# VH-VL binders against SUPPRESSOR-OF-WHITE-APRICOT/SURP RNA-binding domain containing protein 1 (SWAP1): the designs that were tried, part 18

Target 1, 142 residues: SUPPRESSOR-OF-WHITE-APRICOT/SURP RNA-binding domain containing protein 1 (SWAP1), of Arabidopsis thaliana (Mouse-ear cress) (o49570r267to408)
Amino acid sequence: LPADVAMELNGVLGNLNGTKESIKSAKIWFMQRSPFAPALAEALRDRVFAMDDSDRQMHIVYLANDILFDSLQRRTNLHEFDNEALAFRPILGSMLGRIYHFPQNKEENQSRLEKILQFWASKEVFDQDTISSLEKEMKSGP
Short names: E, the ipSAE of ESMFold2; O, the ipSAE of OpenDDE; V2, 0.75 times the mean of E and O plus 0.25 times the DockQ between their complexes.

## First folded at step 10 (VH-VL; framework fv_zilovertamab)

Design q6 (from x52 with light chain S30D D92E; at its last look DockQ between E and O 0.75; V2 from the best seeds 0.00; counts 0 for: pae E 3.0 > 2)
Fold by OpenDDE, look of step 10:
Structure q6 (fold): chain C 142 residues (1-142), chain A 120 residues (1-120), chain B 107 residues (1-107)
Amino acid sequence: as target 1 above (142 residues)
Amino acid sequence: QVQLQESGPGLVKPSQTLSLTCTVSGYSFTDYYIHWVRQAPGQGLEWMGSIDPSGGSTSYNQKFKDRLTISKDTSKNQVVLTMTNMDPVDTATYYCARDLYFGEYYFDYWGHGTLVTVSS
Amino acid sequence: DIVMTQTPLSLPVTPGEPASISCRASQSVDSYLAWYQQKPGQAPRLLIYDASNRATGIPPRFSGSGYGTDFTLTINNIESEDAAYYFCQQYENWPYTFGEGTKVEIK
């Protein structure tokens, strides 16, 4: 990531507090920088790994969900992965795995993450094979 | 079955504080946002605010920001609306409604609503 | 705030005929648009979500279309039980906002 984009990302994530406003703001910022989607997705994963707060970790997942869902809504071809989906696919398994196995609020977050995967499946954010792969990676842990 | 139910006083005096409770059942309390929406007699719907029952994060309509507080009691599966300095113009049916925290932001279930009349 | 404008505000319809209600947003809401039905003395009931998806238990005669700023709720072969107020709602931006409502009356 360019230094300026990285700095802006830090600011955006610093303001991410779980409110829909903060998540939306972060999503908008992310969507405006779609060429950096792969690097940004990786940065989000890294942030999750650096966090010691399960709630804040989940906020990142909710952000990812909003990004993916928003991108889905804008697909010209609903059956092809969009730029953001492609960017998140490689990093989501490990990111979700970090949270899935995090001790704090473990049972609740495991349930939520499973529901999120099912949501992505039902909305066809990802195909079933990808969902299965993500689930397997998530449950196997980082 | 999913159920939301509003409860509180049907009558409030001007300048007094309104307190309403939304009690939810039939689903995981922490999986859905709870919103408050009101409807003046014969009028449209007005979104007031919301709360995340998991983290407790709140969002407010700027119109009510200075006098509206939304809180939760997880042990009771309840969300509480508190609004100060009530005025006759605040007379309305008050609803609580849920939306899923992720992906599904529409209101799939509503309470029956409770009429609140502000009068001296 | 995003302003949602519904037209018409009153819609008399003969049983068996179709009814169409328009909802226009002051700015794009993508597909983050829902339609609700409200009968007298009742809470709103979700009809359509994400602009075109029919909620569970909603009859096929109800349909939604649109994207961005212009949306339409269509009720085909309207029945007496469809007499109600109908509201659109955007959930793209805070604050969430609703249309004024359309009163559908059966002739």
Scores: ipSAE 0.197, ipTM 0.768, lowest interface PAE 2.4, mean pLDDT 93
Fold by ESMFold2, look of step 10:
Structure q6 (fold): chain C 142 residues (1-142), chain A 120 residues (1-120), chain B 107 residues (1-107)
Amino acid sequence: as target 1 above (142 residues)
Amino acid sequence: QVQLQESGPGLVKPSQTLSLTCTVSGYSFTDYYIHWVRQAPGQGLEWMGSIDPSGGSTSYNQKFKDRLTISKDTSKNQVVLTMTNMDPVDTATYYCARDLYFGEYYFDYWGHGTLVTVSS
Amino acid sequence: DIVMTQTPLSLPVTPGEPASISCRASQSVDSYLAWYQQKPGQAPRLLIYDASNRATGIPPRFSGSGYGTDFTLTINNIESEDAAYYFCQQYENWPYTFGEGTKVEIK
């Protein structure tokens, strides 16, 4: 991950809050850096692990969600994932698991994460086998 | 059943502060952003602002930012719009509407609206 | 702010025939556009999201199309219950903005 991109990412995540404007702005920034998507997705997961604020952790999940819906609209083949979906698939299970087991607001966030997975299933962001795997990894703990 | 209900005064005097309440039912209060939208008589709809009902983060249309506060009371499933320094041009029907907490940017349910007249 | 221009403002319709409402944005909103129906004394109802997707429970005679700046709501086989106020909304950028609305009336 180039040092300038990593610096910009820190700024973007530092300004991320619960507003839809901030989440969409961060998504736009991310999508402009599509060649770096795997490294950026890993950085988002690493940031969730480093955080001690469950609200900020959830904001990163909402950012990932926004990216995945943008990715869904860009699919050229229904049965293949584009660059962003492929970048997020390997890191989402552990990212969600970190929040799922985080002690503050645990029950509320567990409910939200369950709803997000069902939302992704209903909109076909991922296939059912992928959703099942994410759910298993999320619930199994760190 | 999902319901949103606006309530508040139908008449306020110029320079006074308006307080409107959006009461929601039929869904989990923390799952959806609440937005305020108004429509002056004979005019189009105008987005005013929104609140994240879990964390309390707010977004405001810059036109209203100096006068508008949106707040919540989670124990009552309520969002409150407060707008200071009301002027006759603020006469409008005020709606609340909900927007999915994640992944969507449009309003799947609206309230019926409440007319607020600003006049001496 | 992105200006949404909606035409026509009034649309008399004949039952059984199609009708169309246009919405034009002052700059591209990609596919971030919704359509709503509001009957007198009732809350607005979501019809179409993301320019072309019908919301749950919306009859198939309603359809949306368009991308970028030009969007159309089409109502095929108009029914008497379709008499209502219709408006579009862009959500590409803040502030969210709306078309002026179209009043659809049965002739």
Scores: ipSAE 0.457, ipTM 0.791, lowest interface PAE 3.0, mean pLDDT 88
ESMFold2 (binder alone), look of step 10: mean pLDDT 90; pTM 0.910

## First folded at step 11 (VH-VL; framework fv_zilovertamab)

Design r1 (from x57 with heavy chain E104Q; at its last look DockQ between E and O 0.64; V2 from the best seeds 0.00; counts 0 for: pae O 2.8 > 2)
Fold by OpenDDE, look of step 11:
Structure r1 (fold): chain C 142 residues (1-142), chain A 120 residues (1-120), chain B 107 residues (1-107)
Amino acid sequence: as target 1 above (142 residues)
Amino acid sequence: QVQLQESGPGLVKPSQTLSLTCTVSGYSFTDYYIHWVRQAPGQGLEWMGSINPSGGDTSYNQKFKDRLTISKDTSKNQVVLTMTNMDPVDTATYYCARDLYFGQYYFDYWGHGTLVTVSS
Amino acid sequence: DIVMTQTPLSLPVTPGEPASISCRASQSVSSYLAWYQQKPGQAPRLLIYDASNRATGIPPRFSGSGYGTDFTLTINNIESEDAAYYFCQQYDNWPYTFGEGTKVEIK
């Protein structure tokens, strides 16, 4: 990531507090920088691994969900992954795995993550094979 | 089965404070936002505010921000609406509705609503 | 605030005929548009979400279309039980806002 984008990302994540407003703001910022989606997605995963707060970890997942869902709504072809979906696909398994096995609020977050995967499946954010892979990676742990 | 139920006084005097409770059942309380929506007799629907039962963060319609407070009691699966300085113009049926935090930002389930009349 | 304008406000329909209700947003709401049915003395019931998806248990005769600012709810082969008010709602931006409502009456 360019240094300026990285700095902005830190600011955005610093303001991410779990409110819909904060998540939406972060989503908008992310969507405006779609060329950096792969690097940004990786940065989000790294942040999840670096933090010791399960709530804040989940906030990043909610952000990812909003990004993916927003991108889904804008797809010209529902059967082709959009730029954001492609960016998140390789990092989501490990990201979710970190949270899934995190001791704090473990049971609650496991349930939430499972529901999020089901949602992504039902809305065809990802194909079933991808969903299965993500689930497997999530449950196996980092 | 998913159920939302509003409860509270059906009559409030002007300048008094309204308190309504939304009791939810049939699902995980913390998975869905709870919204309050009201409808004056013969009128449309008006969004008032919402709360995230997970964390307790709230959002308010600016129209009500100064006199509306939404809170939760996780132990009872309840969300409480408190609105001060009630006026006859606030006479309406008040609904609570749920919204999934992720993916379902629409209201898939509603309470039956409770009529609140503001009158001297 | 995003203003949702419904047309018409009253719609008399003969059984078996189609009914169409329009909802226009003052600004784009993407696909974040829902339709609700409300019968007298009842709470609103979700019909359509994300502009074009039927909620669980909603008959196929109900359909939604549109994106951005212009949306349409269509009821094909209207039935007597479809007499109700119908509301659109955007959930793209705070505050969430509803249309004025359309009263569908059966002739």
Scores: ipSAE 0.156, ipTM 0.753, lowest interface PAE 2.8, mean pLDDT 93
Fold by ESMFold2, look of step 11:
Structure r1 (fold): chain C 142 residues (1-142), chain A 120 residues (1-120), chain B 107 residues (1-107)
Amino acid sequence: as target 1 above (142 residues)
Amino acid sequence: QVQLQESGPGLVKPSQTLSLTCTVSGYSFTDYYIHWVRQAPGQGLEWMGSINPSGGDTSYNQKFKDRLTISKDTSKNQVVLTMTNMDPVDTATYYCARDLYFGQYYFDYWGHGTLVTVSS
Amino acid sequence: DIVMTQTPLSLPVTPGEPASISCRASQSVSSYLAWYQQKPGQAPRLLIYDASNRATGIPPRFSGSGYGTDFTLTINNIESEDAAYYFCQQYDNWPYTFGEGTKVEIK
């Protein structure tokens, strides 16, 4: 991850909060750096692990969701995951697991994460095998 | 079933502070942003602002920034709009509406609205 | 602010016939546009989101189309219950803004 992109990411995540304005702004920034998507996705997962506030952790999940839907709208082949879906797949299981087992707002967040996975399945963001694998990873923990 | 209900005074005098309450039921309170939208008689709808009830973060239309506060009471499943220094031009029907905690930017449910008249 | 211009303001309709309502944005809003219906004395009802997706429970006679600046709500086979106020909303940029509304009346 180049040092200038990493610095910009820190600024973006510092401005990220519970407003949809902030989440959409962060998504726009992310999509402008699509070639760095794998490293950026890993950085988002790492930030979730570093946080001790489950509300802020969930804001990063909402950001990931916005990114995945922006990229889904651009998907040209039904049978291939787009660039961002490929970037996020390997880190989503552990990211969701960190939040799923986090003690703050645990039961509310468990319900929210299960709804998000169901939503991704219903919109075919990922195939059913991938959703099942993510759910298993999430419930097993980081 | 999902319900949003606005309540508050129907009549407010100029310069007074308006307080409206949006009471929600039929869903988890913290799962949806609550927005306030108003419509003056004979005019279009105007978005005023919103709150994320999960952490209390608010977003305001710049037009209302200096007079508008949106707050929440999680124990009562309520969002409160407070607007200071009311003027007759603020006469309108005030609606609350919700959008989902992630990925949705449009309003899937609205309240029925409450008319607020500002006059002496 | 993005200005949403809605035409017509009033739309008399004949049951069984199609009708359409146009919504134009002053700048591109991509597909970030919703349509709502409001009947007298009732809460607004979401019809269409993201320009063309029907909300849950909305009959197939309602459809939306468009991208960028020009959007259309189409009501096929108008029924008497479709008499209502209809308005569009953009959610591409803040503040969210709405069209002026179209009053659909049975003639």
Scores: ipSAE 0.634, ipTM 0.844, lowest interface PAE 1.7, mean pLDDT 90
ESMFold2 (binder alone), look of step 11: mean pLDDT 90; pTM 0.903

Design r2 (from r1 with heavy chain S54R; at its last look DockQ between E and O 0.52; V2 from the best seeds 0.00; counts 0 for: pae O 2.8 > 2)
Fold by OpenDDE, look of step 11:
Structure r2 (fold): chain C 142 residues (1-142), chain A 120 residues (1-120), chain B 107 residues (1-107)
Amino acid sequence: as target 1 above (142 residues)
Amino acid sequence: QVQLQESGPGLVKPSQTLSLTCTVSGYSFTDYYIHWVRQAPGQGLEWMGSINPRGGDTSYNQKFKDRLTISKDTSKNQVVLTMTNMDPVDTATYYCARDLYFGQYYFDYWGHGTLVTVSS
Amino acid sequence: DIVMTQTPLSLPVTPGEPASISCRASQSVSSYLAWYQQKPGQAPRLLIYDASNRATGIPPRFSGSGYGTDFTLTINNIESEDAAYYFCQQYDNWPYTFGEGTKVEIK
C-alpha cells in the first residue's frame, strides 16, 4: 500500500467503533480505493490478528460484509466475482478463523460468523465451493 | 419463532410522555437492529428511529430528534421508545420491526403494532 | 430525505389479471428497496427485499424489479386474498422512507 493510503487506513480503522455510521464511512472509503482492494483486504486481516478485542475484530467483519454486499449490488454480472469479492476471498478464511477461535465471546461470535457465511452463500457473494472452503478454514483455525 | 410485541398505554394526554416497549423473542437480541415505525389512521408508514442492540447506537428521524429517545434493556430483550410532548397529531399505530445489520436492512419481522391515541 | 412516489394510489384489478405498482425514488437507492403488503388491522408483511428477492413464504406470483430510482412490484394472476395496501421502502439512507401506499382492490 502507498504510505498515504496506509495512513488513511489506520485512521479509518481507528474510527471504526461498530456503529452503522462508522462502518458505512469505512466502507465508502474502501470502495473509493478499489484498485487497492487486495492490499486493503490483507491489511484488514492483519489488523484482526493484531487485535485482542473480539468486538473490534467483529467490526472488521461487519465492514467486510458491507463492502462485499455493496459490491455485490453493483455487479454487472451476478455470476462473476467483483473486484472486492476477489480481493477478500483469499484472506477471509484466516480472518474469520482468528475470530472464530478467539476466547472472548467465542460462542456468540461463532454463531454470528456462521450466519454471515450463510448470508454470503444465499446472496451468492461467493460460490458454494468458496463458501465451503471458507467455512472449513474458519473452523479449522489459524 | 421470531416475535416482536409492542406494549404500552393506549391513551396519552397532550403534553405527556409516551413510553412503549418492544419485547423480542425467538432470536438473538443483539443480532438485529430494532426500528420504530408509526402509522396514523388511514395514512402511510413513517420511520421514527432505530437502535443497535449490540452497541447501543441509535438513529433518529430528524422530525422526532428533539423529543424521541430509543433505548434498550439487553437483560430483558427489550427496546423502549420514549417520546415527549405528545400531541393529537401523534395518534397512530406504533410498530417495532427488526432488520439484520449484515446485509438485511429491510424489515423482515414486525410487531402487531399498538394503537396510541393522544386525547385530552 | 429520499422521497418515494408510488403509482397508482388505487388499483382495481380483476381476478386472474396482473397488477403492477410503480415506485420511484427521488434519488438512487441502488437495490435497497423493499415491498410490503398490509391488510386491514394487520402489520406490514415483507414481500420483496433488495428490489427483486421474494421473502420466505411469498408466492411466486409476486415479483419485484428495478434498480436505482425506478422499481416495480408485479402481482401475476391476482387473487382475492391479494386485496391490500402495498408499500415500497428504501433503506439506502437515513431516514428510511416509505411510499404513500397503493390500495389494490379486487373487482
Scores: ipSAE 0.101, ipTM 0.739, lowest interface PAE 2.8, mean pLDDT 93
Fold by ESMFold2, look of step 11:
Structure r2 (fold): chain C 142 residues (1-142), chain A 120 residues (1-120), chain B 107 residues (1-107)
Amino acid sequence: as target 1 above (142 residues)
Amino acid sequence: QVQLQESGPGLVKPSQTLSLTCTVSGYSFTDYYIHWVRQAPGQGLEWMGSINPRGGDTSYNQKFKDRLTISKDTSKNQVVLTMTNMDPVDTATYYCARDLYFGQYYFDYWGHGTLVTVSS
Amino acid sequence: DIVMTQTPLSLPVTPGEPASISCRASQSVSSYLAWYQQKPGQAPRLLIYDASNRATGIPPRFSGSGYGTDFTLTINNIESEDAAYYFCQQYDNWPYTFGEGTKVEIK
């Protein structure tokens, strides 16, 4: 990541909270830096691992959801992952697994993460094989 | 059966503080944001603000930020709108509405609304 | 604030006829637009979300279309139960804003 983009990302994630306004603002920022999507997605995963607050961890998952849906609307072929889907696929399993096993609010977070995966399956954000792989990786732990 | 129900005084004097309660049932309280929307007689709808009942983060329309507070009571499945320094122009029907904790930005359920008249 | 302009404000209709309501945004809201119905004495009801998707339990005679700034709610084969107030809402940017509403009345 260029040093200025990494510094901007840290500020964006510092302002991220439980409002949909903050999540959408962060998504807009991310999409403006789409060429850096793989490194940015990795940084989101790393931030989830560093956090000690499952509410803030979940906000990053909601951010990822918003990014994936914005990019889905740009996808020309549902069997071809768009740029952001490709960037997120490698890091989502471990990101979700970190939260799935986090002790704070564990049962509620597990329910929410399972609902989000089913939502992604129903909207074909990822194919069923990918969703199954993500679910298995999530449940087995980081 | 999802239900949202507004309650509070129908009449408030100018300069007084309004307190309205949105009581919800039929779903997990923490899974949905609660929004307040009002409609003055003969006017369109106006979004006032919202609260995430998990964690309590709020978002306000700048128009109301100085006098509007939205709070929650998870044990009662309630969200409370508090608005200070009421004025006759605040006469309106006040609604609560909900949207899902992720990805959904539109309101899938609304309350029936409660009319608040501000006059002396 | 994004201004939502709704036309017409009043729409008399005959059962069996189609009807259309327009909603125009002062700037692009992409597909982030919903339509609601409010029947007299009832809570508002979600009809259409994301410009064109019918909400659960909404009859197929209701459809939505549009992208960007210009949106349309179409009610095919108007029924007497469709007499109501209809309004659009954008959720692309804060504050959320609504159209002025359209009162649909059976002639």
Scores: ipSAE 0.762, ipTM 0.890, lowest interface PAE 1.1, mean pLDDT 91
ESMFold2 (binder alone), look of step 11: mean pLDDT 90; pTM 0.910

Design r3 (from r1 with heavy chain H35E; at its last look DockQ between E and O 0.71; V2 from the best seeds 0.00; counts 0 for: pae O 2.6 > 2)
Fold by ESMFold2, look of step 11:
Structure r3 (fold): chain C 142 residues (1-142), chain A 120 residues (1-120), chain B 107 residues (1-107)
Amino acid sequence: as target 1 above (142 residues)
Amino acid sequence: QVQLQESGPGLVKPSQTLSLTCTVSGYSFTDYYIEWVRQAPGQGLEWMGSINPSGGDTSYNQKFKDRLTISKDTSKNQVVLTMTNMDPVDTATYYCARDLYFGQYYFDYWGHGTLVTVSS
Amino acid sequence: DIVMTQTPLSLPVTPGEPASISCRASQSVSSYLAWYQQKPGQAPRLLIYDASNRATGIPPRFSGSGYGTDFTLTINNIESEDAAYYFCQQYDNWPYTFGEGTKVEIK
């Protein structure tokens, strides 16, 4: 990541909270930097690993969800993953796993993460084989 | 059976504080945002604010930010709207509604509303 | 704030015939628009989300169309129980804003 983009990302994530406004603002910023999507997705995963607050970790999952849903709405080929889906696929399993096994709010967050995966399946954000792989990776640990 | 029900006083005097409660059932309370919307008699609907019951983060329409507080009580599956310094212009039917959990911000279930009259 | 303008504000209808309600946004909201139905003394009911998708349990005589600034709710084969208040809502930007509403009445 260029140093200026990484600095901007820290500011964006510092403003994230549980409100829809903050999540949408972060998503808009991310989508404007779509060429950096693979590196940005990796940075989001790294930030989740560095956090010690499961509520803040979940806010990043909601951000990822908002990004994936926005990019799905713009998908030009329904039979291929869009740019953001491709960028997030390799890091989502470990990101979700970090939260799934985190002791704070563990039971609540496990339920939420399972529901998010089912939501993505139902909206065809990812195909069923990909969802099954993400769920297996999530449950096996960070 | 998803249900939302508003409760509170039907009559409030000017300058007093209004407290309304939205009680929800039939779903996991912390998995959906709760929104407050009002409608003055003969006028359109106006969004007031929302709360994420997981963690309690709130968002307010700037029109109300100085006198509106939205809070929650997870043990009772309740969200509470508190609005200070009520004025006769605040006479309206007040609704709570829930949002789809993430990525879509339309209201899939609403309460029946409660009329609050502010006497001049 | 995004202003949502509904037309008409009152719509007399004849059972069995179609009716349409228009909603115009003061700036583009893409497809982030919902339609609601409300009968007196009842909770509002979600009809359409994302401009054109029917909510669960909504009969196919209700349909939505539009993108950007101009949206239409169409009710085909009007039934007497369709007499109600209808309003649109944008959810592209905060604050959420609503149309003024359209009262649909059986002639």
Scores: ipSAE 0.637, ipTM 0.843, lowest interface PAE 1.6, mean pLDDT 89
Fold by OpenDDE, look of step 11:
Structure r3 (fold): chain C 142 residues (1-142), chain A 120 residues (1-120), chain B 107 residues (1-107)
Amino acid sequence: as target 1 above (142 residues)
Amino acid sequence: QVQLQESGPGLVKPSQTLSLTCTVSGYSFTDYYIEWVRQAPGQGLEWMGSINPSGGDTSYNQKFKDRLTISKDTSKNQVVLTMTNMDPVDTATYYCARDLYFGQYYFDYWGHGTLVTVSS
Amino acid sequence: DIVMTQTPLSLPVTPGEPASISCRASQSVSSYLAWYQQKPGQAPRLLIYDASNRATGIPPRFSGSGYGTDFTLTINNIESEDAAYYFCQQYDNWPYTFGEGTKVEIK
């Protein structure tokens, strides 16, 4: 990531507090920087691994979900992955795995993450094979 | 079965504070946002605000931000709406509704609503 | 705020005929558009979400279409039980806003 984008990302994540407004603002910021989606997605995963707060980890998942869902809504072809979906696909398994096995609020967050995967499946954010792969990676742990 | 139920006083005097409670059942309390919507008699629907029962984070319609507070009691599966300085114009049926905190921001379940009349 | 404009505000329909209600947003709301049914003395009930998806338990005669600013709720083969108010809602931006409502009456 360019240094300026990285700095902005840190600011955006610093303001991410779980409110709808904060998640939306972060989503908008992300969507305006689509060319950096792969690097940004990786940065989000890295942030999740660096966090020791399960709530803050989940906020990043909610952000990722809103990004993916927004991108889905704007797809020209529903059967082709959009730029954001392609960017998140390789990093989501590990990201979710970190949270899934995190000691704090484990049972609750496991349930939430499972529901999110089901949501992505039902909305065809990812194909079933990808969902299965993500689920497997999530449950196997980092 | 998913159920939401509003409760509180049906009559409030002008300048007094309204307190309504939304009690939820039939699902995990912390899995969904709770939304407050009101409807004046014979009028449309107006979104007031929301709360995330998991973290307690709130969002408010700017129209009500100065006098509206939404809180939660996880132990009771309840969300509380508090609105100060009530006026006759605030007479309405008040609803709480369920909203998924990811991906689905529409309101899939509603309470029956409770009529609140503001009158001297 | 995003203004949602519904037309018509009143719609008399003969049983068996179709009914169409329009909802126009003052700016694009993508597909973040829901339709609700509200019968007298009852709370709103979700009919359609994400512009075109029927909620659980909603009969196939209800359908939604549209994207961006123009949306349509269609009730095919209207039944007496469909007499109600219908509201559109955008949930793309805060504050969430609703249409004025359309009263569907059965002739």
Scores: ipSAE 0.205, ipTM 0.769, lowest interface PAE 2.6, mean pLDDT 93
ESMFold2 (binder alone), look of step 11: mean pLDDT 90; pTM 0.904

